# VH-VL binders against C2 domain-containing protein 3 (C2CD3), part 10

Target 1, 169 residues: C2 domain-containing protein 3 (C2CD3), of Homo sapiens (Human) (q4ac94r1171to1339)
Amino acid sequence: SSGLLDVGLRYRRSPRTAEGVLAARTVSISVQIIRACGLQAAAKALAEREPALQFSATVGVNASVTTHLSFLPQGEQRRTHPVACSFCPEFSHHVEFTCNLVTQHCSGEACFLAELLEFAEVIFAVYHENTKSASDIISIESCKEYLLGVVKVPTKELLIKRSGITGWY
Short names: E, the ipSAE of ESMFold2; O, the ipSAE of OpenDDE; V2, 0.75 times the mean of E and O plus 0.25 times the DockQ between their complexes.

## First folded at step 5 (VH-VL; framework fv_libivirumab)

Design g1 (from b02 with heavy chain Y57N, light chain Y31H; at its last look DockQ between E and O 0.36; V2 from the best seeds 0.00; counts 0 for: pae E 10.1 > 2, grease 19.4 > 18.9, SAP .502 > .496)
Fold by OpenDDE, look of step 5:
Structure g1 (fold): chain C 169 residues (1-169), chain A 121 residues (1-121), chain B 112 residues (1-112)
Amino acid sequence: as target 1 above (169 residues)
Amino acid sequence: QVQLVESGGGVVRPGRSLRLSCAASGFTFSDYGINWVRQAPGKGLEWVAIISYDGSNKYYRDSVKGRFTISRDDSKNTLYLQMNSLRTEDTAVYYCARGYDFLTGYYFDYWGLGTTVTVSS
Amino acid sequence: DIVMTQSPLSLSVTPGEPASISCRSSQSLLHSNGYNYLDWYLQKPGHSPQLLIYLGSYRASGVPDRFSGSGSGTEYTLKISRVEAEDVGVYYCMQGTHWPYTFGQGTKLEIK
């Protein structure tokens, strides 16, 4: 068994100025990364293949979470601050992704955000950062992150739930 | 299915008041800005007013400013247009039209059938 | 106010032939977000207006592909590749970039 990630997703209207009520054609997808749990199992499993993680699998991992919307460019990916030495890190992290209501992502024709969200997902990746690698600023080759797990949350429910999506995944 | 149904039209004398209603169904009313568009007999379309999804913003064409008030009651899924100090040039079919908003890319994508307002002496 | 000028104001077309309607705005309709908020509406006789094209070039749901919109800035065109009897009505362009929203005069399309 792997760990779980407690997250919240919400659709938010962009701030509307006088002209923005109709002219501002963007919205925000609010993502809240609350906490993770059960990361020791993931770390132990990984430690079987990576001896460098044996110590961390025992005492605690330095966890960070990346967030990406599947329909946005890779450059829009966000990352939490690392939480040190914990198998149940609390991040309390909030990030907003600005999305166009209309885009040409779909085959050159206009594609509405609603259409995208119907088939899109928010991808969370939980990483362990090796502190030894982080301290070696001079050698990029020495910096290594270890993927503990990936969580994918479908966004389709945002189409019908104003309150958003919350829960453990 | 999305429906907009206007009502409240009638024949009035200049200077009088009239209140139009637009009953919405088939969609989450509170997520959309709603417009009034009118059409004088044998003439083209003329945008009149808009109210934002939360009612916080309202815009009017200059010719109706100070005389017309657009409002909404989300609990009743109803849009209103209070028309005061009516003039003969206000004579028209009045349409309510759903505007571009929540997760949509459409401007006036749905229109009502219209209600007729006649201002005559 | 933005003045929308349509041309022609009327046209008679033989079924199967193409049609073209121009719409000019007194100011650019290009919004800072990169979109041109120019819509085309059709009002068939005895009916309410219906959306045909939005944001200059995108067809609304259910609109046949014989309809196409093009243009940017101050010049826009609605084209019908093969006019059908059901296309009869008055076509309006509308700008939604600047307050207040304004329509063109309308173009009446008839069948020969």
Scores: ipSAE 0.012, ipTM 0.584, lowest interface PAE 9.5, mean pLDDT 86
Fold by ESMFold2, look of step 5:
Order: structure tokens, then C-alpha cells, then sequence
Structure g1 (fold): chain C 169 residues (1-169), chain A 121 residues (1-121), chain B 112 residues (1-112)
């Protein structure tokens, strides 16, 4: 309740064997980005500082959402298709992050996925893309992306909830 | 609270059978591989068998292979060890131990209290 | 089967003093994935075993920081920086790299 995004988080296991501690295995963290709402308020707040957003704050934003799993490299970030001219876009987007069961911490130490999930988060960033370019590149910058909001969902409940995590955030 | 409770131990003569049970609670049983580990009187620990989380893979130490069968019933959160053709050297306390979990790793992090099997003539 | 050899087999320690237990394997425990699957367990008198250390050096949840593990390949060490009365029991190493899993013979720790 009161969140900007309706999302779901679940984990899925790849095919596996029970070869005891000898098996190296991967797990997929499944992220669903269903829809957003309340984007007009965010757009209006930004339009106070960004004249380029004044029209979009009135009629609708061209929204897209990036998704980042905090312990994966920044290059593993994913992005939805944009949804044009809406303050309540429906994305219906699925992204999957492949993770090793035993991996290296940022410090280089080995650690289990469960240790990472205890303190990790999925970070959603909602952007507006202003697709109208300036008539003259030299006098005005071309199309820009504007950050409308950020939502962070802790992953620790995946350790105990088989059905996953869903809802508005 | 993770809990493992063994039962089914007893005193039997060589050649007879026993069935051990391990009732699990406090965790999602179907996500874990479970082991049997035994300890003969006055002796050290000895791994006996493991069953994978989905029951598709089973491994046994050589001395029990063909005589013991590990199994699981996820609807009852229960691990079993069917012990046939028992020998005096099978006399031990038998523990169930939670092992494989794809999120937490590959070690025996929770153990039951054990059940005693005595095979004597 | 991989033979796990512990030394010493018995250890008597004054409370507050350090203790060290070694474990040697008959073959390298280095898995092709780069990790050494070597665990340490404590069995207190009258109790079932409890996990202390996994993957050679990682402390299990709830284990006091006075316990530490080190080593790789064929040689591993469990250290207790300051022995307490509650640390009494038999310590076992176990390898999980090779089938079948095998334990060391145990090291009994007693308080003087």
C-alpha cells in the first residue's frame, strides 16, 4: 500500500542433482513488473525544476522501469519496454536474474546465495523519456531520461516464503 | 524453530528389519536434502545415506548399500530409513541431519536427537 | 574413501587458553568450483553434533567468534582463541568434496 509499483518476486531452481556438496548450481530470481500508478505526482514535482517535463506532467509520461539486483554487477540491470503517455502504465514485464548458489562477495570472499539475499534488495527505478528532440542540438540537449522514483524491495523474505513476494511498493 | 525428531529405534536380532522415521518441522522440508548419520557406542560419526530434496537421488555408504533404503514423504514432512538384514555392526545411535539446500549451502546444519538401534543376538 | 585424520585425539586445556585441532585428508578437498568442502562439528557430552565451521573457514550461525577455521587442500585447522567450559566435547572434521562423506576420528576437548 502506497507504493508506486505493483511487483512480484519469486525464485526458481534450475534443473539439479543431489550430488551433495559437490554440485555447483544456479538459481533464478524471477521479477515481475506488473504496473505503476501515481506517476503524475512525481512528474509534477520534477516539472517544478525541469521545464521539459511540464507537458508530460499534464498529459502523461513515457515510463520505463529498470531493475537491478543489488549483489549482481551493474551491467546485469534490465529495463522494460516504455509505455507511452500514461500515469498508470501497465508493463506486464518479466525479468530473470541467474545467480550461483555459492558466489564471491564484492570483497572476494566466498558466500552462499542465502547470505546475499538476507541483506540484498531489488531496486526499481522509474524513468520518463522525453522523446521530442530539440530542433537544434547545439542550443538544447537532445532527449533525456528523467528519474521519477525509486522503489527498493528487500529479498530476505524469499528465504522463508516459497510463494514469493508480491504487492504494491 | 527447525526441529528433527527421530523414532523407530529398538533392540532386534541380526537378520531382522527396522524402519526409522525422522519428523521435520520449522522449515520447508521439500527444499532440503536430508541425511542419516550414525554413531556406534563409544565410536565416532559415520555418514550413512542422503536423499535429495525431490527424492530423485539417493546415495549410501557401501556397507549398507542394498540393505538400507532412504526415502521421504514430503506430504508428511518425514524422512525414512528402512533397514533390512541388520547386522551387529549396525548398532548405533542414528541421527537425521538437514543437509542440502540450494540457498544455504551443503553442510549438516541441524541434527535430530537420535534414535538408538541395537542389533544383538 | 577419503581418510580424515585428526590431531591431537585428546586435548586438555585450561579455561581462557587457546586450543588448536588439525585435520588432514588423504586427498585434496579442493572442488573443481574452487571451494574446499570441509566442515567442523562439536558433539557435547550427551548431545547430538552441532555445526561450527563450513567450507573450511565460515562460522555457522550462532557460533561464537572465538571459533575459527583455516586451511585448504589437505590440511585444515580449527582454533578456539579462548576455551570456555561449554566447549567441552568431541570435535569432528568432515569432508564433503568426495563420495562418500567421511568424518575424522574425533578430538576430545576437556577442561583442566
Amino acid sequence: as target 1 above (169 residues)
Amino acid sequence: QVQLVESGGGVVRPGRSLRLSCAASGFTFSDYGINWVRQAPGKGLEWVAIISYDGSNKYYRDSVKGRFTISRDDSKNTLYLQMNSLRTEDTAVYYCARGYDFLTGYYFDYWGLGTTVTVSS
Amino acid sequence: DIVMTQSPLSLSVTPGEPASISCRSSQSLLHSNGYNYLDWYLQKPGHSPQLLIYLGSYRASGVPDRFSGSGSGTEYTLKISRVEAEDVGVYYCMQGTHWPYTFGQGTKLEIK
Scores: ipSAE 0.006, ipTM 0.547, lowest interface PAE 10.1, mean pLDDT 81
ESMFold2 (binder alone), look of step 5: mean pLDDT 92; pTM 0.942

Design g2 (from b02 with heavy chain Y57N F102W, light chain W99T; at its last look DockQ between E and O 0.02; V2 from the best seeds 0.00; counts 0 for: pae E 19.1 > 2, placed apart)
Fold by ESMFold2, look of step 5:
Structure g2 (fold): chain C 169 residues (1-169), chain A 121 residues (1-121), chain B 112 residues (1-112)
Amino acid sequence: as target 1 above (169 residues)
Amino acid sequence: QVQLVESGGGVVRPGRSLRLSCAASGFTFSDYGINWVRQAPGKGLEWVAIISYDGSNKYYRDSVKGRFTISRDDSKNTLYLQMNSLRTEDTAVYYCARGYDWLTGYYFDYWGLGTTVTVSS
Amino acid sequence: DIVMTQSPLSLSVTPGEPASISCRSSQSLLYSNGYNYLDWYLQKPGHSPQLLIYLGSYRASGVPDRFSGSGSGTEYTLKISRVEAEDVGVYYCMQGTHTPYTFGQGTKLEIK
């Protein structure tokens, strides 16, 4: 039970051009990661098992977000820049996933993108990570990444809504 | 619960060596930087050295540079202080101390019981 | 090296009364990340030191709320709102902003 993540998803077909048949082979799923809030609760919950996080749970986390479509390989995930020392970071980050209209399922069988979107999810993972100081005088701070929470947004509504999906999750 | 236990202290003549150990339990040792802090008889506390969580960075007070070496063995959850060319002014109780806040800085939240080093002729 | 100066060096307090210890640094303890790396430690008789306050004002886990820290830059104060018998020992401030890390001289707290 992490905080909230403000995201937007939309579906666009490629416009038809001189190679309109080829361009119609792909569509874009655009993902916006706008902001998060309420991350203190997640940081405090982690601090119960990770005493080193007690300070961060009081003053703010260095948040970043990874984004992955469930039917794409893990290597297709994207990551925002970290936003330092906040429980309500503003990311304003945009990611585009180009998908084929006909694609190969992990079982090796071909299927249409609509079939994948019916049961797929966009998976957001929110992390806390250290932003190091550049000073030579103080001891080097250790850098470690902590998972604050996971948010999954079903893609099913993209099949129905022309303008896409947006809101807090 | 977090526990730190020092050992390896003793009485030695000037110019000799000792190796101190600090056995750690009750926490993930490899997540933390660890310090040595000493206290001479009847005196206050004096920071000696720190080693980072991954062992890649080591820092020493000037009076022990070149003579003391801090190290760690994460497979044994053990911190070490190799003390060479000991001097009478190194006589103290030696503590290991955890408390590194890798995000915001350093503080020493858990201390061992200490081990006594006496350097005399 | 940063010199840390504590005052007083010795203090006798009636149980139930407040106590205050000051710590002054020879340079600002403000680090570039916005934190003042100033800790307070208590060494009870026959025991190892224990952390009371870190970053000037945050209480360590398990420390009673009668202990409070304040200050910034070069001036810091530890207060005990109601001294109890278990509070006897030597109190040290320490700076962690500049290597080598340095402690104050200590303040011995006794019960009258």
Scores: ipSAE 0.000, ipTM 0.453, lowest interface PAE 19.1, mean pLDDT 78
Fold by OpenDDE, look of step 5:
Structure g2 (fold): chain C 169 residues (1-169), chain A 121 residues (1-121), chain B 112 residues (1-112)
Amino acid sequence: as target 1 above (169 residues)
Amino acid sequence: QVQLVESGGGVVRPGRSLRLSCAASGFTFSDYGINWVRQAPGKGLEWVAIISYDGSNKYYRDSVKGRFTISRDDSKNTLYLQMNSLRTEDTAVYYCARGYDWLTGYYFDYWGLGTTVTVSS
Amino acid sequence: DIVMTQSPLSLSVTPGEPASISCRSSQSLLYSNGYNYLDWYLQKPGHSPQLLIYLGSYRASGVPDRFSGSGSGTEYTLKISRVEAEDVGVYYCMQGTHTPYTFGQGTKLEIK
């Protein structure tokens, strides 16, 4: 029950002054979610436990991907729009996360982003959304997402991989 | 694959103008800052100018300020260097180089083949 | 401007022997984030410059492991463990902290 997620990660600096390269206070981590494949195996595995997925495991899943940086608040999580009825969805989704170069995440003391990134990770979670569980205000209690797989990419790899990171789950 | 191809070089007299172009391919042009770096005959490398990925920021070495203008056309994946009031000391091979940002730092990961500019009386 | 100073300016090496090039900056290139913004470029005869080492010690794609970069602050070193004929060219260090970005004078490496 494995799949593949094709993603790209890179840095962008905020606008700088003539001398302001080192004076910049924020950077942007750009995340490109390109495509996934091999989702049928994951769906079939889940279908053994969730009968509601039996149909989707045969015809296609409605896949969406959440992206989270491990050192950012949970509220900063982003999600793609769902791609309907596919085991190889193409998302072509782009999102940017603004990160402070200096934060107090590390034990209340000043911690630099580079230090965080050495041990941090980008977490991608691929979900299937059942059509019967579509989320709305009225039916929010009946909404259910099914986790197909998770890809965790160490952020330190951004130093050596400019873009195009392949994840396995 | 990433490619940068310079053009527009030539022989001109002092005081004249010349416009260089750098055609980019193999990557998303609008995501990167691009630089001009030149090399006088038998001399070392000298950074000339940079334009940010969105074109909002431009920086020049002092010796070319007011004379050179860096610009980009993302619809054509092309970088330009308008060189006015050319001087003999501007004689060099001009390279375009793609810049890569790491936090607050910068380096040039890909270079073109260069185009030759000769300013002589 | 940050001044970059290389030494030696020329180096003649027997194939198989090691080589070392020094680069000094007029101010520290170590940022508080812990990285040194010093790069090494190689320009082979008749070719364009190519990135060799970035951020002090990281090899660019395709660069053999016989190349290594070290140093911090204002002192940096490029080492070649076993020089080969294909290593002939001019090596440049560059600071990537402030515009104008500045290069060292270059070190010409030749084979004996």
Scores: ipSAE 0.037, ipTM 0.675, lowest interface PAE 4.3, mean pLDDT 88
ESMFold2 (binder alone), look of step 5: mean pLDDT 92; pTM 0.942

Design g3 (from b02 with heavy chain Y57N L103W T104S; at its last look DockQ between E and O 0.11; V2 from the best seeds 0.00; counts 0 for: pae E 15.5 > 2, placed apart)
Fold by ESMFold2, look of step 5:
Structure g3 (fold): chain C 169 residues (1-169), chain A 121 residues (1-121), chain B 112 residues (1-112)
Amino acid sequence: as target 1 above (169 residues)
Amino acid sequence: QVQLVESGGGVVRPGRSLRLSCAASGFTFSDYGINWVRQAPGKGLEWVAIISYDGSNKYYRDSVKGRFTISRDDSKNTLYLQMNSLRTEDTAVYYCARGYDFWSGYYFDYWGLGTTVTVSS
Amino acid sequence: DIVMTQSPLSLSVTPGEPASISCRSSQSLLYSNGYNYLDWYLQKPGHSPQLLIYLGSYRASGVPDRFSGSGSGTEYTLKISRVEAEDVGVYYCMQGTHWPYTFGQGTKLEIK
């Protein structure tokens, strides 16, 4: 599939909260999902292999984006609101992942966040979604949304660049 | 740019018929469900009917079912509303409104300017 | 038919002050896919309606961020953080979860 996603990543000090322990040992990874483009080609390619997929070839898709840090549990996945009627949606979405500076591996060893970021990725998944079916029968459609593409952005530059990471992927 | 232009409104006596048209441009007409929504003078909005993108499904509010017929001609990018057995209660400005999804017509994201239908003795 | 009840039916607001409009449905608007099909429309004087908010809380393209929608189930709210002169008109909620689609009765917003 093809298409581009305009994103930004920043390493941020967590703001102070009512839970002082959280602020003392945590950091925020700020993820911005700004916009996408070129989704027409991705939607056309998917429609060739997914007979239930329908979209407007000239107006666009109903896009949403999930985002997840590769070293965090699956429950930490976040999602944008849908942006309707575009092959070049503007999301302007901001999400923060709270990360512990020190965490424990499954092997029992302590692991610093910097070690995780060296090899980690922020994973973005772009979906086309439907909001209502005329049939109102869920069993007719096994999946209510369709994966248009996946973008992975390495986090290693956060260890070095003070301005963060931004650009098209 | 998306445009919807209604026509065919007028003044008629009860029991007569009118046919409304909605000319569409600036988008692939055959990808969208289209709605009729009306507004009586000094009153609120009332949904009337929808036709699916491929014309296979048509739905009507109960008060017009059996009297009104929605249809589309994709070769002319035109939506129609045939209104038979008109009543004074049908007096309103009639809007066509584009639905926003591939399967059904919710989120009315583009509206026409409206055409006025007056039913009076 | 699902009855949509708006409150208040009329507002007169000093420019720069906040405004809030509520919309209640006679039945839950939560659909099986987890979304609430509740839209907000603005009809400015002499104009056709325009979409402001869809799915309860998502702003349509080009709608200023002073507009926000919230709520779920049977109760929904449209808020305007700072009313401006261009916000004058009639606001309608509409439900799309149940056939037939139904609108609220409208809320007229005026500037003092």
Scores: ipSAE 0.000, ipTM 0.467, lowest interface PAE 19.1, mean pLDDT 79
Fold by OpenDDE, look of step 7:
Structure g3 (fold): chain C 169 residues (1-169), chain A 121 residues (1-121), chain B 112 residues (1-112)
Amino acid sequence: as target 1 above (169 residues)
Amino acid sequence: QVQLVESGGGVVRPGRSLRLSCAASGFTFSDYGINWVRQAPGKGLEWVAIISYDGSNKYYRDSVKGRFTISRDDSKNTLYLQMNSLRTEDTAVYYCARGYDFWSGYYFDYWGLGTTVTVSS
Amino acid sequence: DIVMTQSPLSLSVTPGEPASISCRSSQSLLYSNGYNYLDWYLQKPGHSPQLLIYLGSYRASGVPDRFSGSGSGTEYTLKISRVEAEDVGVYYCMQGTHWPYTFGQGTKLEIK
């Protein structure tokens, strides 16, 4: 009843100086959002509750994908450009999240990135933007975006899989 | 099964050159950094050089800088060590060792059988 | 360069008895990620070195549980709970935290 999202995750190692000192205290988690497919089922399901989506559920959705690392603040969330009128949008989007090698919990205790990634996940949310709903001038509460689906990819494999995590989810 | 096989060792005079090879199999060669480690006769182990998984970074011990060049050919799953201006103190068994980059730190999880380099007058 | 100092340099052990090797680094091996990149290698007579312990305390694949590593900062220890004949060889500690990577002098383990 849901589509699939083709993604890639890679851990970019911190560079070292010639003396063996880290050039930076941060590393990057590289996220590639390649394409989605099978979004019509999700759109149709939503259209049952939202008649305004009936047209999009038939013709194609205007899809965008948000990406978030579970251990980062919500403000670090990234979003792809929208791909119009497709149930199989190709995004070909790259995003990098800068992560501190060492962070502190609220308690003040140090937490290492490797420990975070053991239990973390990358959260992808696929949205449809309803362009026809923009004409509803009267209601500020009119939601223009509809959540089609959510994909969660565990990051623990980044600790051991050198090639990264790739595939359909 | 992971396998590393060194070759190219021999006897040479000081000042001459020698090129070592390390043939890798049993794993995705391009995903790993590879090291050269040498051992002089009756002595301990000594790290010589490393090349990153993508070949973009190379590091050497000071005593071989400017004389040795580490390189790799991923299409052949082969690591190389070009040794120029060889010195008697370069005499050793040369091992290639696969490096595991665990969050920017390293350890060598697999070693080759070694190839012997003898530099003598 | 980081100086790695092993002790003892030679050890003769009766089969079945425990053995302990110390490794000291001239600087802390604690990396920014919280790990200590101290490894132990065994070179059996006529063979290539093989990884025994990595990151201070983790046994490599196929390594018997009679081997254990401990330590942090600048002090590390390799322990063999019950030495066997197959444990004969030279043990090396290595630091993988600082450039260049450096090894200890090696500890030769023999059977009495």
Scores: ipSAE 0.049, ipTM 0.656, lowest interface PAE 3.4, mean pLDDT 89
ESMFold2 (binder alone), look of step 5: mean pLDDT 92; pTM 0.945
OpenDDE, look of step 5: ipSAE 0.023; ipTM 0.646
ESMFold2, look of step 7: ipSAE 0.000; ipTM 0.471
ESMFold2 (binder alone), look of step 7: mean pLDDT 92; pTM 0.942

Design g4 (from b02 with heavy chain T104D, light chain T97D; at its last look DockQ between E and O 0.76; V2 from the best seeds 0.00; counts 0 for: DG spot H104, pae E 10.5 > 2)
Fold by OpenDDE, look of step 5:
Structure g4 (fold): chain C 169 residues (1-169), chain A 121 residues (1-121), chain B 112 residues (1-112)
Amino acid sequence: as target 1 above (169 residues)
Amino acid sequence: QVQLVESGGGVVRPGRSLRLSCAASGFTFSDYGINWVRQAPGKGLEWVAIISYDGSYKYYRDSVKGRFTISRDDSKNTLYLQMNSLRTEDTAVYYCARGYDFLDGYYFDYWGLGTTVTVSS
Amino acid sequence: DIVMTQSPLSLSVTPGEPASISCRSSQSLLYSNGYNYLDWYLQKPGHSPQLLIYLGSYRASGVPDRFSGSGSGTEYTLKISRVEAEDVGVYYCMQGDHWPYTFGQGTKLEIK
């Protein structure tokens, strides 16, 4: 569980009509996954338990990143394209999550997105995909992904910070 | 550093046209809505027009509808305001201001230095 | 259009003393999400406007702690705990809720 992930989070509201009426009762949380670094340490640590990762821990990992908002269903999770054979992968990935302004996640009562964001977090998980496992088309269950690390970024700053949330985590 | 620099102001007669420009730098221009706000001499601030980050939405104050056209060229990081059929009441310093969408609210977080438009006979 | 009304329109303050500016909106700016879509701007003499407070009570970057915004619904207040010479200028409230966005008349703050 070593390394850093360079990410950016932004908040966008739904467009309004000329009369000031919201076109939609949703907003977009923009997530940028720029790059990672220092993944070799994580790979080496895993290689101690998984001999199949010994080669990758030396040469480079095939890294992908999953992104999940803590208050959204699991099915809304996004994943980057894999970057092959690198301990410092550049993803340059951009994704937007559509969020309802009002939801029922809070004890059956109406809960506003602002309230959710106060306590929510964006969860990034960095995975290594073993190329040997990917070649085993015969069984989808045989494809093993290895978790290199997890980054959790609180969303509360989106409520107060004009520039959004950016940096290494 | 975020910068907005207006240009194109000048002195014109009523009924004439003028085109203002706002050159943006220091940020990803295409990610932000941009506004024009004007200030008549010795008067307060008055919102004029807005263009959304993707250019899909344009809104104007009633007094300039049909006469003013807001547009943007993201390849040049430039905002424009085409002003036709100018009136004396259009005389003002024109500011371009970057808009920020915050929840369902909106505010102008950065302003240019302004360019002066004078409409007089 | 939403009408924004500021009071007073001018005030003269001795350095070190507090100042208070009121802003009233013709419609509530409190949204169902609990936020107030009211901003404060300062235009110093010979300068462009600058964002001071957004969403009723949040200070913009670089704004001193002596500035504070409060209020809800149709009544809002900008307070300066200790006025300094650099605070001279015209203060504007603005509603950022409905098109067209509208400003108050402005409040001119001067030093005695």
Scores: ipSAE 0.019, ipTM 0.647, lowest interface PAE 4.8, mean pLDDT 88
Fold by ESMFold2, look of step 5:
Structure g4 (fold): chain C 169 residues (1-169), chain A 121 residues (1-121), chain B 112 residues (1-112)
Amino acid sequence: as target 1 above (169 residues)
Amino acid sequence: QVQLVESGGGVVRPGRSLRLSCAASGFTFSDYGINWVRQAPGKGLEWVAIISYDGSYKYYRDSVKGRFTISRDDSKNTLYLQMNSLRTEDTAVYYCARGYDFLDGYYFDYWGLGTTVTVSS
Amino acid sequence: DIVMTQSPLSLSVTPGEPASISCRSSQSLLYSNGYNYLDWYLQKPGHSPQLLIYLGSYRASGVPDRFSGSGSGTEYTLKISRVEAEDVGVYYCMQGDHWPYTFGQGTKLEIK
């Protein structure tokens, strides 16, 4: 199989008041980035066009993963620490995205979070980062990262899946 | 496999106390709010109380407020209902029910088998 | 408290025929997030209740396609397209919008 990413998504409720009325108008979408596997195939494919990757495609990549929700600004993107020299890194990384129950469209009118989740995705991007040598520590031009793959997980199942969404993608 | 097992029911006289327990397994107990729902003989279902997933919020139906106390011990995966000053109208089968707080609503996706409480003189 | 009113309170159905149960609430269960906080439960003889439908129209895991929920606001309907012997029991609607959570009176379904 190709490179895969093991992730989990969950929804966490805002507590209701004693009268059963919603006390807060935000919710949390919890994203867990557990591990990846099969990255050697992706690294080898990239190494055919990027000779600088040939060593890493043989011995292991320095993997990191970015994640964001498609309806949030790119500035809300989160990133794991890199895991060095592996084709099957374990990240064990957890992030929470705070979302309003009612948000504005680009047109300025309000919409419900459920409407956004119906068509939204959580987007994961897996990168390889170059390891700097001691001689390169002064220059930023030697720092490169290479996209190994992108995984998109639709959020619509959060509306009906009580345990959330988990698995390999 | 999600499992909820109630215990602690029995026959008591009015004014006495009982403590019900609900042992949970097959899921992460601390992620869920848990409810007590009861059913009097020959009658329909009646919600009694809820405790939030972190134990910070508890709510009771008016007829039991001040007499019943819901609590949870996440280290033992156990829900409790302390029932004081029992009345004959508290006679029922008591179920624990797991709630899921998606989109600000609760619905009871797993139920225990129930434990019977009989209050009679 | 939100009053939930079911009709009919009892029905008897020939196997293979459809059944329909109505539930009315004393106030709207359509919340500002666009969902209806109305569930349906079945209590089979000698068993605990089981969830059939949540949020007005979503089937719970393992519930056959012959069960469907519809409605919005204050009017809701549970339909069974072809009644089978294992469908006998008491059906309850419940609102999950506001405490205290309240159930309808129940509808007893029997086979003729």
Scores: ipSAE 0.006, ipTM 0.533, lowest interface PAE 10.5, mean pLDDT 81
ESMFold2 (binder alone), look of step 5: mean pLDDT 91; pTM 0.931

